# VH-VL binders against Uncharacterized protein At4g17700, part 22

Target 1, 164 residues: Uncharacterized protein At4g17700, of Arabidopsis thaliana (Mouse-ear cress) (o23610)
Amino acid sequence: MEEYEFLVRVREAGGFDIEHLMDTKPSSCVIGCREFDNNDDYNAHIVLFARMGIHKYNMIQGTNLQLSCVEKYNYRSPRVYSAFYITLIAKDPDACNSLVTFQTRVVEEGFNMTKLSCNIARPKPGPQENAALPRHSVDLEPVDVFYKGSLPEWPPEDAFNDNI
Key: E = the ipSAE of ESMFold2; O = the ipSAE of OpenDDE; V2 = 0.75 times the mean of E and O plus 0.25 times the DockQ between their complexes.

## First folded at step 8 (VH-VL; framework fv_lutikizumab)

Design r03 (from q06 with heavy chain T58K P61A, light chain N93K; at its last look DockQ between E and O 0.29; V2 from the best seeds 0.00; counts 0 for: pae E 3.5 > 2)
Fold by OpenDDE, look of step 8:
Structure r03 (fold): chain C 164 residues (1-164), chain A 118 residues (1-118), chain B 107 residues (1-107)
Amino acid sequence: as target 1 above (164 residues)
Amino acid sequence: EVQLVESGGGVVQPGRSLRLSCSASGFTFSDYAMSWVRQAPGKGLEWVAYIKYDGSNKYYADSVKGRFTISRDNSKNTLFLQMDSLRPEDTGVYFCAREWDYEWFDYWGQGTPVTVSS
Amino acid sequence: DIQMTQSPSSLSASVGDRVTITCRASQGIYDYLTWYQQTPGKAPKLLIYDASNLETGVPSRFSGSGSGTDYTFTISSLQPEDIATYYCQQYYKLPYTFGQGTKLQIT
């Protein structure tokens, strides 16, 4: 399979559920999948990105979803940027702590999170399956103290396009 | 500041060859895929060729496949387009464009004109 | 190949007018769409990517929307400097293909 063809398949799948494609992934494609279970440690930056997605959604929709756990994430990391497709479980305190599968895409440009963007932040489309209670809670200890508290107001969309 | 400067355009007869160059500056050239896009006089844009950041993958439009060769010298921050067996329909302005890895073109050169006529 | 049908081919409007250009793909392109501006004698300039994301430095009067096969480019308030030809481009798959372009003039 050609590199671009594999990428097309990933795009067709929406980028989040691509596990079934990985057996045909060309070696030249810098695309990967990571699933988390109770024995896995979350990457601090993934947790941050997950929180950012939730925060964006909350700001836009007026909700108060809370990150419960990260189920999985995929990434595409060409040299110029890294895109993370994160599937997470969020709790809705306004709905009796019901669980919702949530998807967010975060793009990191540069190094050390100098430029971040979030263009997807939404409940997973389709029938919401009642996810079992997460057995692995998010540990925020590895996250920088700055990100452990409440996130600030979400800036305008164009703010993330500016070189800081 | 990102800059792309094309050169090598000119007037040639059908069947002849021409080599275009694109000099890149203001960014890490070796990190970016590059493409050539052309524009016939008074017409729209047509993608011509793609090259991966390390040159490992190349793709061509069907209209130029087998005749054009895209290449790059990352040590010189230069993109090339070798055009062989030129045809009148190849006439147009040729732009080099920085590509966001199989996505959009965020920077373009000013273009270099190529005229193929008898 | 994915065909991109852009309309209209030409458009005249007054300063301050709302301008709308449409682009239809022959198949779904999953928001992998770009809009470019090309002023006479100049190189194309990126305005919008991923159907609706405004490129850095681009005025907020420019916007993009749509999904599936149908996409729209909008200038909320036309300015004199917006005289140009605008192109949509899909990058869902190779070969990349462009719309025919829309030549925008100011009356």
Scores: ipSAE 0.861, ipTM 0.951, lowest interface PAE 0.5, mean pLDDT 91
Fold by ESMFold2, look of step 8:
Structure r03 (fold): chain C 164 residues (1-164), chain A 118 residues (1-118), chain B 107 residues (1-107)
Amino acid sequence: as target 1 above (164 residues)
Amino acid sequence: EVQLVESGGGVVQPGRSLRLSCSASGFTFSDYAMSWVRQAPGKGLEWVAYIKYDGSNKYYADSVKGRFTISRDNSKNTLFLQMDSLRPEDTGVYFCAREWDYEWFDYWGQGTPVTVSS
Amino acid sequence: DIQMTQSPSSLSASVGDRVTITCRASQGIYDYLTWYQQTPGKAPKLLIYDASNLETGVPSRFSGSGSGTDYTFTISSLQPEDIATYYCQQYYKLPYTFGQGTKLQIT
């Protein structure tokens, strides 16, 4: 499968839940996945991006969600930007710390002197185990954050496919 | 300062060829995919062709497949469009555009006019 | 190919008016949509990408919204320098396709 054809399939799946596509990923493709368990340390950038999505949702919806953990992310990092599709658990202190599975998409322009943009920040569509929040699409406004850090080291292209 | 400058346009009879060039400066040309986009007189925009940053992938609009060839020389920061078997409907202003690798066009050149008549 | 249909094809408004331009795709494009401004005799300029993100240096009076097949571009308070033709473009799938344009004039 060509890189472009695989990219279109990822776009059709919405970017967050692409595990079923990874068997067909071309070796030249720069799309990667990471799933976290309870003992994993997070990449520094992923926590920042997760909080950015939550902050944007809180500002638009008037909520006070807090990051509880990051479950997984998928990313594509061509030469001049990185796009991250992050699935996380948020908690709501105003609802007795109830938990919500939450999705956010963050784009980082370059590796230095960059702009961050967030255009998806929402509770995951469908049933929630601990649903306590409004679950609807919101109008998204960019949040620009100056950031000079470097992207974490690139995982191997097949790292998440074999579930080792 | 990002700059894209097209050249090579002109007036040409149907069936003949032109070669357009786009000279890039103010950024690392070899990091970016590039496209050609055209605009017929008084009409809207039409994407023509795409080339990946290293030249490994090329895509064309159906209206130009088999007649146009996109290419690049990264050592000279130059994008090309070879236009063969030109038709009157190819008339328009041709822009080169920098893109975020299958994403949006963030910088455009000023365009070079191409007229195919008679 | 994904057809992009803009409405209206032309629009006249006064300085200070709120103006709205719509763009409809022939299939879902999942927010892979840009808005460009083209002043007469000039190249298009990127205003908005990912349906709603403002490009650096674009005034905050410009905004974009929408989802699925239906997208909206808004100027909250029209200024004289906003006279231009506006285009939407999808980049969900090749070939990239543009709306036919909306010519904005000030009366």
Scores: ipSAE 0.373, ipTM 0.718, lowest interface PAE 3.5, mean pLDDT 83
ESMFold2 (binder alone), look of step 8: mean pLDDT 92; pTM 0.928

Design r04 (from q06 with light chain N53T; at its last look DockQ between E and O 0.31; V2 from the best seeds 0.00; counts 0 for: pae E 3.2 > 2)
Fold by OpenDDE, look of step 8:
Structure r04 (fold): chain C 164 residues (1-164), chain A 118 residues (1-118), chain B 107 residues (1-107)
Amino acid sequence: as target 1 above (164 residues)
Amino acid sequence: EVQLVESGGGVVQPGRSLRLSCSASGFTFSDYAMSWVRQAPGKGLEWVAYIKYDGSNTYYPDSVKGRFTISRDNSKNTLFLQMDSLRPEDTGVYFCAREWDYEWFDYWGQGTPVTVSS
Amino acid sequence: DIQMTQSPSSLSASVGDRVTITCRASQGIYDYLTWYQQTPGKAPKLLIYDASTLETGVPSRFSGSGSGTDYTFTISSLQPEDIATYYCQQYYNLPYTFGQGTKLQIT
């Protein structure tokens, strides 16, 4: 399969559920999938990105979803950026701590989180299968103290655009 | 500041060849995919060629496939378009564009004019 | 190939007016759409990508929306410097294809 053809398939799948495509992935494609189980340590950055997605959603929708666990994430990492497609479980304290499967896409431009963007932050579309009880809670201890605080107010989309 | 400067355009007869160059500066050239996009006089934009950051992959539309060849020299921060078997319909301004890895073009050069006429 | 049908081909409006341009894809393109501005004699300039994301440095009066096959580009308050031809482009699949363009003039 050609490199671009594979990308199209990934796009058709929405980027989040692409495990079934990985056996046909060209070696030239820098795309990967990772699932977390109870034995895996969360990547601190992934947790931060997950929280960012939830925070964005909460700010926009007026909800108070809380990160419960990260189920999986996919990534596309060309040289110029890295995009993370994160599937997570969130708790809704306003709905008797019901669990919601949540999806967020976070893009890191450059290196060392110089620029982060989040263009997808939403409950997973479709029949919300009763999210299985999170088997693995997010442990924030490995996260740098700098990132353990509350996230700031989400800026408006045009906050840094010229109003000329 | 990102800069792209095309050169090599001119007037040629049908069936002839022309080689365009694009000089890049202000960014790490070798990290970005590049494309050529052309614009016929008074017409819209047409994608012409794609090349991956390391040159390992190229793509062309059917309109130029087999006639045009995109290449790059990362050591010289230069993009090339070899145009063979030129046709009158190839007439237009040719732009080099920095590509966001199979996505949008975020920077464009000023373009170089190519005229194919008998 | 994915055909991009852009409308209208030309538009005249007054300063301060709301301007809307539409782009329809022959098939779903999943928000892989870009809008460019091209002023006379100059290269195209990126305005919007991923259908609705405003490029850094682009004025907030520009916006994009849509989904599936139908997308819209909007200028909330037309300014004199907005005289240009605007193009949509899909990058969902190769070959990349552009709309025919919309020439915008100020009355």
Scores: ipSAE 0.854, ipTM 0.944, lowest interface PAE 0.6, mean pLDDT 92
Fold by ESMFold2, look of step 8:
Structure r04 (fold): chain C 164 residues (1-164), chain A 118 residues (1-118), chain B 107 residues (1-107)
Amino acid sequence: as target 1 above (164 residues)
Amino acid sequence: EVQLVESGGGVVQPGRSLRLSCSASGFTFSDYAMSWVRQAPGKGLEWVAYIKYDGSNTYYPDSVKGRFTISRDNSKNTLFLQMDSLRPEDTGVYFCAREWDYEWFDYWGQGTPVTVSS
Amino acid sequence: DIQMTQSPSSLSASVGDRVTITCRASQGIYDYLTWYQQTPGKAPKLLIYDASTLETGVPSRFSGSGSGTDYTFTISSLQPEDIATYYCQQYYNLPYTFGQGTKLQIT
């Protein structure tokens, strides 16, 4: 399978549920998957990205969803950016702490996290009849480096220079 | 500042060849996929070639496949387009464009004109 | 191949007007769409990617929206420097394809 043909199949699936495609991935594609169970340690960046998606959704929709756990993520990491498709469980305190499966896409531009953008932030849609999940489910504004509420502040700039 | 400078355009007869070059500066050329996009006189844009950052993948539309060859020399920060068996419909301005690996083109050169006529 | 149809092909407006350009794809493209500005005699410049995300340094009067097959580019208040031809492009699948362009003029 050609690299762009595989990428189209990933795009048709919406990027979040691609496990069924991975056995056909060309070796040249830089796409990976990680699934978590109850005892897994999360990568610190994935927790940040999950919270960014929830925060953006809360800000637009006037909700107060809170991160409960991360179920899985898929990522595509060409050399100049990384895109993360994160499936997580959020808790809604305003709906008797009900749980919501939630999807967010976060793009990291550059090598030292100089810009983060959130392009998708939504409750996971139900099954589609004849269409793949859309990349955008709601009108979203980009979110650069920003947090509010219970998230910690950004580390000082120098904290990321040692990673490069 | 990111700069892309095309060269090698000119006037040629149908059936002949041209080789276009694109010199890149102001960024790490070997990190980026590149494309060529052309624009016929007074017309819109048409993508004509893609090459991955390391040269391992190339793609072409049917209109030029088998006649055009994209290549790159990462040690010289240079992108090339070899254009063989040129036809009058290949006439246009040829831009090199930097892309986010199958995504959008974030920087374009100023273009080099190619005219194929008898 | 995915055909991109822009409307209108040309448009005249006054400074301060709201300008709207539409782009229709022959199939769903899942927001894999860019908008470019091409000033006369110059190369195209990226304005918007992912259908609605502004590129760094692009003025906030520019915006993009839409989904599925139907996408819209808007200038909220036209400025003299916005005179250009505007192109949409899908990057959902190869070959990348562009709309035919919309030439924007000031009345």
Scores: ipSAE 0.420, ipTM 0.742, lowest interface PAE 3.2, mean pLDDT 83
ESMFold2 (binder alone), look of step 8: mean pLDDT 93; pTM 0.931

Design r05 (from q06 with light chain Y32W; at its last look DockQ between E and O 0.58; V2 from the best seeds 0.00; counts 0 for: pae E 5.3 > 2)
Fold by ESMFold2, look of step 8:
Structure r05 (fold): chain C 164 residues (1-164), chain A 118 residues (1-118), chain B 107 residues (1-107)
Amino acid sequence: as target 1 above (164 residues)
Amino acid sequence: EVQLVESGGGVVQPGRSLRLSCSASGFTFSDYAMSWVRQAPGKGLEWVAYIKYDGSNTYYPDSVKGRFTISRDNSKNTLFLQMDSLRPEDTGVYFCAREWDYEWFDYWGQGTPVTVSS
Amino acid sequence: DIQMTQSPSSLSASVGDRVTITCRASQGIYDWLTWYQQTPGKAPKLLIYDASNLETGVPSRFSGSGSGTDYTFTISSLQPEDIATYYCQQYYNLPYTFGQGTKLQIT
């Protein structure tokens, strides 16, 4: 399979749910996948990118979704940028703390987060069914973490690209 | 400053060949895929060739496949288009364009004119 | 091949007007779409990628929207320097294809 043909199939699947395609990935194609079964495996930048997507959605929709955990991400890292397709669980305080599966795509241009843009930020399409958090090696209670934690600082707005 | 400069265009008879060059500067040429895009007089844009950053993949539309060959020399920061068996419908301005690896064209050269007529 | 159809082919508007240009793909392209500006006698310039994301340095009066097969490019308040031909391009699948262009003039 040629590299471009594989990338088209990834695009047809939306970029977020591609596990079923990985057995056909050409060796020339630079795509990685990570799924989480415990919280000590989080990449620090992935949490920032997940929060960036939630923040963009909240600003546009007037919502107050909060990051609960990251389920998985796929990344494509050609030489000049990295694109991250992140599937996460958000909590909606305005809907009785219900959980929603959420998707965001974040592009990092250059090195060390010199420019970040968020291209997709949305609840996962289709019926929203309450998702259960993985319980293996979980953090402190979400309420306790919420009272103690804060979101990372945003880069300057001239470094962001968003839709409005 | 990113700079792409095309050369090698001219006036030729049908059935002849031309070789276009594109000199790149202001960026790491070997990190980027490149394409050639043409524009017929008074008409829109048509993509005609793609080459991956390391030269390992090339693609062409059916209109030029088998007649045009894209290549690159990363040691000289130069992109090439060999155009064989030229036809009058190949007439136009030929742009080299920098590409985000199978995605969009973020920088374009000024173009070099090609005229195929008897 | 994916056909890209722009509408209108040309238009005239006054400084300060809101301008819209549409682009229709012959099949779904999943937001893999760019908008380019080509000033007369010049090379095309990238304005918008992924249907709605502004390229660095592009004024905020430019925007893009749409999904599936139907996409829209908007200039919220037309300026004299916006005289150009505008092209959409899909990069969902090879061959890359462009709309026929929309020539924008200021009255």
Scores: ipSAE 0.117, ipTM 0.644, lowest interface PAE 5.3, mean pLDDT 81
Fold by OpenDDE, look of step 8:
Order: structure tokens, then C-alpha cells, then sequence
Structure r05 (fold): chain C 164 residues (1-164), chain A 118 residues (1-118), chain B 107 residues (1-107)
């Protein structure tokens, strides 16, 4: 399969659920996926990105979703950037702590999060499956700044082109 | 500042060859895919060639496949387009563009004009 | 190949007007769409990528929206410097294809 053809398939799948494509992935494609279980340690960056997505959604929609756990993430990492497609479970305290599957895409440009963008932040489209109560809680300490006090205003997009 | 400067355009007869160059500066050239996009006089934009950051992959539309060859010299920060068997319909301004790896073009050169006429 | 149909081909509006350009793809392109601005005699300039993301440095009066096959480019308040031809481009699949362009003039 040609490199671009594989990318098309990834795009057709929406980028989040691409596990079924990975057996046909060309070696030249820097694409991967990881599923988390109770024995896995979350990557601090992934947690941060997940929280970023939730925060963006909350600011726009006026909700107060809270990160419960990260189920999986996919990434595409050409030399110039890294895009992360994160599937997470969020809790809605305004809805009796109901769980919702949430998707967010975060793009990191440069090294050490020099530039971050979030262009997808939404509940997963389609029928919401009743997510089982997560057994692996996310450690919020590393990314506590996002949830200190009241929700801050979402910064302009150009605010994330500086070193964080 | 990202800069792309095309050169090598000119007037040629049908069936002849021409080699375009694009000099890149202001960024790590070897990290980016590059493309050529052309624009016929008074017409829209047409993608004509893609090359991966390391030159390992190239792609062309059917309109130029077999006639055009994209290449690059990362040591010289230069992109090339070898155009063979030129046709009148190949007439236009040729732009080199920095590509976001099979996505959009974020920087473009000023273009170099190519005229194919008898 | 994915055909991109852009409309209108030309448009005249007054300063301060809201301007809307549409682009329709022959098939779903899943938001892999770019909008470019090309002023006369100059190279195209990136304005919007991924259908709705504003490129850094681009004025906020520019925006993009849409999904599936139908996408819209909007200038909320037309300025004199916005005189240009605008192009949509899909990068969902190769070959990359552009709309035919919309020439925008100010009356």
C-alpha cells in the first residue's frame, strides 16, 4: 500500500479508531496507536493533551466535564509535527457523574510543546456506549494548572505558538 | 523567515525540456515535504508534483506523470522540477510550496514563469 | 480524482460586507480542506486549514466551516486589502485538487 493511500484510510476512519488498519501500515508511515489498560502508566503529555481537549470543550459548551481516564490514543508524527488522536472517558458532574466517551485531536509542533493546537474536542459521535467505570484513575497532579480555581478563558489560538 | 525562491523559468518550444529550481531558506529544509503547483495564465491552481522530505517518495498527477520529475538536494536546500516533453498546456507560473506532509501548503514561492510555444 | 466545485466564480461586494464562498467536493473529504488567498501577481497565501483552523497571523475576519462535501469560507467584514482570488483545496486524497477560484472585487 502506498503511503498516501494508508493515510486516506486513516482519514476515512476518522483518525481515532484505526487499529484495524495497522496491519497494512507501510513502514514509511510514522503512525501508531496505543491502548491503555489498568497496568499502563499514562504518558504525562497525553494526559495534558486530554485535559486540554476537555477544557476547550468546557469553555465552548459551558460544561464541566472532567477527565476520568484515557482509553487510547493514536498518533501521526511526521518530522514537522505530532498529531495525537485521543479517546478518553470524561465524567459529567452535572449529569450525575455520567460517563461520556470523548475525542480530542491535539497537534504539537516543535519540541517540548513549543506550539500546541486542539482542533477536535467533542464527545464521540454516534451512540454513546455506557462506559464502564474506569478502574484506572488519571493522576491529575502533573496537569493541575488546568483545573486550579475557576475555568480560565480559553486563550486565542495564537497564544499557543509560544513556549508553554 | 521562511523563503522560497523559484528560478529556471523561460520560453521553450514544445517537446523541449526545462529544469526549475527552488531555493529554500529560513527553515530546516530536510524536514519538510515539498510540492510544485502551477497556474496557467488566468486559470486556477494545479498540483503537479510531491516529494517527501528525504526524497524517498514522489507523486504526480496524470497530467504530468512520465514527463515531470521532482527531486531535491537537501544539502543545498534546493528543490528541482525537471520538465520533459513540454506541451503548450504546461504554460504557466510554477510555484514551489512547502507542504505539511500530505496536507496543506503553508509557504509558497513567488513563482517562475514557463511558456511553451511554437 | 476529487473534483472541487467552488462558487461563485466571481463576486463583488462593498467594504464592510459579509462575503461567503462555498466549495463542494465530489465526495466526502473529512475536513481536509484548505483555503488560500492569492492577490494579483503574488503567490497564494494560506488562510485556513483543516476546514476551519485559522493560520497564524491571518486576520480573525476570515473563517471556514463545513463538513462532508460542503464547505464555506467567510469574510465577516470585507476590507480593501482582501481583493484577491480565493481557492479551496482538498488534501484528503491524491491528486490534490483545487477549486476553480473565486475572484473577489470591491465595488
Amino acid sequence: as target 1 above (164 residues)
Amino acid sequence: EVQLVESGGGVVQPGRSLRLSCSASGFTFSDYAMSWVRQAPGKGLEWVAYIKYDGSNTYYPDSVKGRFTISRDNSKNTLFLQMDSLRPEDTGVYFCAREWDYEWFDYWGQGTPVTVSS
Amino acid sequence: DIQMTQSPSSLSASVGDRVTITCRASQGIYDWLTWYQQTPGKAPKLLIYDASNLETGVPSRFSGSGSGTDYTFTISSLQPEDIATYYCQQYYNLPYTFGQGTKLQIT
Scores: ipSAE 0.817, ipTM 0.921, lowest interface PAE 0.6, mean pLDDT 91
ESMFold2 (binder alone), look of step 8: mean pLDDT 92; pTM 0.931

Design r06 (from q06 with light chain Y96W; at its last look DockQ between E and O 0.51; V2 from the best seeds 0.00; counts 0 for: pae E 4.1 > 2)
Fold by ESMFold2, look of step 8:
Structure r06 (fold): chain C 164 residues (1-164), chain A 118 residues (1-118), chain B 107 residues (1-107)
Amino acid sequence: as target 1 above (164 residues)
Amino acid sequence: EVQLVESGGGVVQPGRSLRLSCSASGFTFSDYAMSWVRQAPGKGLEWVAYIKYDGSNTYYPDSVKGRFTISRDNSKNTLFLQMDSLRPEDTGVYFCAREWDYEWFDYWGQGTPVTVSS
Amino acid sequence: DIQMTQSPSSLSASVGDRVTITCRASQGIYDYLTWYQQTPGKAPKLLIYDASNLETGVPSRFSGSGSGTDYTFTISSLQPEDIATYYCQQYYNLPWTFGQGTKLQIT
């Protein structure tokens, strides 16, 4: 399969749920997938990107969603940028701590988080099932970490570069 | 500063060939996919060729497929468009454009005019 | 092929006016859309990518919105330097196609 044809199939699937396509990925594609289970550590940058998506959504919608865990991400890294499609679980304190599956896409340009942008930040389309919070090796109470600035400085231009 | 400079345009009779060049500077040329986009006089824009950063993939619309060939020399930071069997409808300004690998065109050259007439 | 239809084909407005241009795709393109500005005699310039994301260095008076098949480009307060032809382009699927353009003039 040619690289472009595979990319179109990824786009048709929305970019977030592509595991079923990966056995047909051409070797020329720079696309990867990572799924997390109870024994896995998160990459530090993935936690930052997940929080960036939640923060953008909260700012636009006036909500207070909090990161509970990251389920998986897919990434595409053509040479001049990296795009991350992250599926996570958020907690809504204003809805009795109910859990919502959430999707965010974050693009890193210039590497070392010099320029970040977030162009998708939304609850996953479709009905949400009630689910127990999965256990992970990363701290599941991330709101204090984010607001304390425990990760690299929030890049203001990317956070405000939103024309929706 | 990103610069793209096209050359090789001119006036040619139908059925003849031209070869366009685009010299790139101010960025790492071998990291970027490149395209050619044309604009007929007083008309809109039409994408006419794509080449991946390493030259391994090329694509064309049906309007030029089989007649135009895009290529690149990464050691010389140069993009090419070989245009064979030229037709009057190929008349226009030809731009080289830098892109984010099957995505948008973030920088464009000044264009080189091509006129195909009898 | 995905056809892109812009409206209006031309538009006159005064400095300070809000200007709106629309772009309709013949099928859903899922925000894989850009807006370009072209001043006469010059190359196109990227303004907006991913339907709504402002390119670095582009003034904040420019914005984009929309989804599915229907997309909108807005200049919140027209300036004299904004007189140009504006193009939308889809990059969802090959061949990449442009709208026919909207020529913006001062009244």
Scores: ipSAE 0.287, ipTM 0.692, lowest interface PAE 4.1, mean pLDDT 82
Fold by OpenDDE, look of step 8:
Structure r06 (fold): chain C 164 residues (1-164), chain A 118 residues (1-118), chain B 107 residues (1-107)
Amino acid sequence: as target 1 above (164 residues)
Amino acid sequence: EVQLVESGGGVVQPGRSLRLSCSASGFTFSDYAMSWVRQAPGKGLEWVAYIKYDGSNTYYPDSVKGRFTISRDNSKNTLFLQMDSLRPEDTGVYFCAREWDYEWFDYWGQGTPVTVSS
Amino acid sequence: DIQMTQSPSSLSASVGDRVTITCRASQGIYDYLTWYQQTPGKAPKLLIYDASNLETGVPSRFSGSGSGTDYTFTISSLQPEDIATYYCQQYYNLPWTFGQGTKLQIT
């Protein structure tokens, strides 16, 4: 399969559920998938990105979703950027702590999160499957520095296009 | 500041060859895919060639496949377009563009004019 | 190949007007759409990518929306410097293809 053809398939799948494509992935494509289970340690950056997506959604929608766990993430990392497609479970305290599958895409440009953007932050489209209670809670310690005190206001969309 | 400067355009007869160059500066050239996009006089834009950051992959539309060859010299921050068997319909301004890895073109050169006429 | 049909081909409006340009793809392109501005005698300039993301440095009066096959480019308040030809481009699948362009003039 040609490199661009594989990318098209990834795009057709929406970028989040691409596990079924990975057996046909060309070696030249820097795309990967990771699914978390109870034995896996969360990547601190992934947790941060997940929370970023939830925060964006909350700011826009006026909700108070909370990160429960990260189910999986995919990444595309060409030389110029890294895009993370994160599927997570969020808890809605305003709805009797109901669980919702949430998707967010975060793009990192540069090193050490110099430039971050979040262009997708939403509940997963389609029928919401009642997610079982996550058995693996998110360790917030790695991201506590980012969320010291109250959550900051979400910056304007154009702010993520500039080097901060 | 990102800069792309095309050169090598000119007037040639049908069937002849021409080699265009694009000099890149202001960014790490070897990290970016590059493309050529052309514009016929008074017409729209047409993508004509793609090359991956390391030159390992190239793509062309059917309109130029087999006649045009895109290449690059990362040591010189230069992109090339070898155009063979030129046709009158190849006439236009040729732009080099920095590509966001099979996505959009974020920077363009000023273009170099190519005229194919008998 | 994915055909991009842009409309209108030409448009005249007054300063301060809201301007809308549409682009229709022959098939779904999943928001892999870019809008470019080309002023006379100059190279195209990136304005919007991924259908609705404003490029850095681009004025906020420019916006993009849409999904599936239908996309819209909008200038909320037309300015004199916006005289240009605008192009949509899909990058969902090769070959990359552009709309035929919309020439925007100010009356």
Scores: ipSAE 0.849, ipTM 0.942, lowest interface PAE 0.6, mean pLDDT 91
ESMFold2 (binder alone), look of step 8: mean pLDDT 92; pTM 0.931

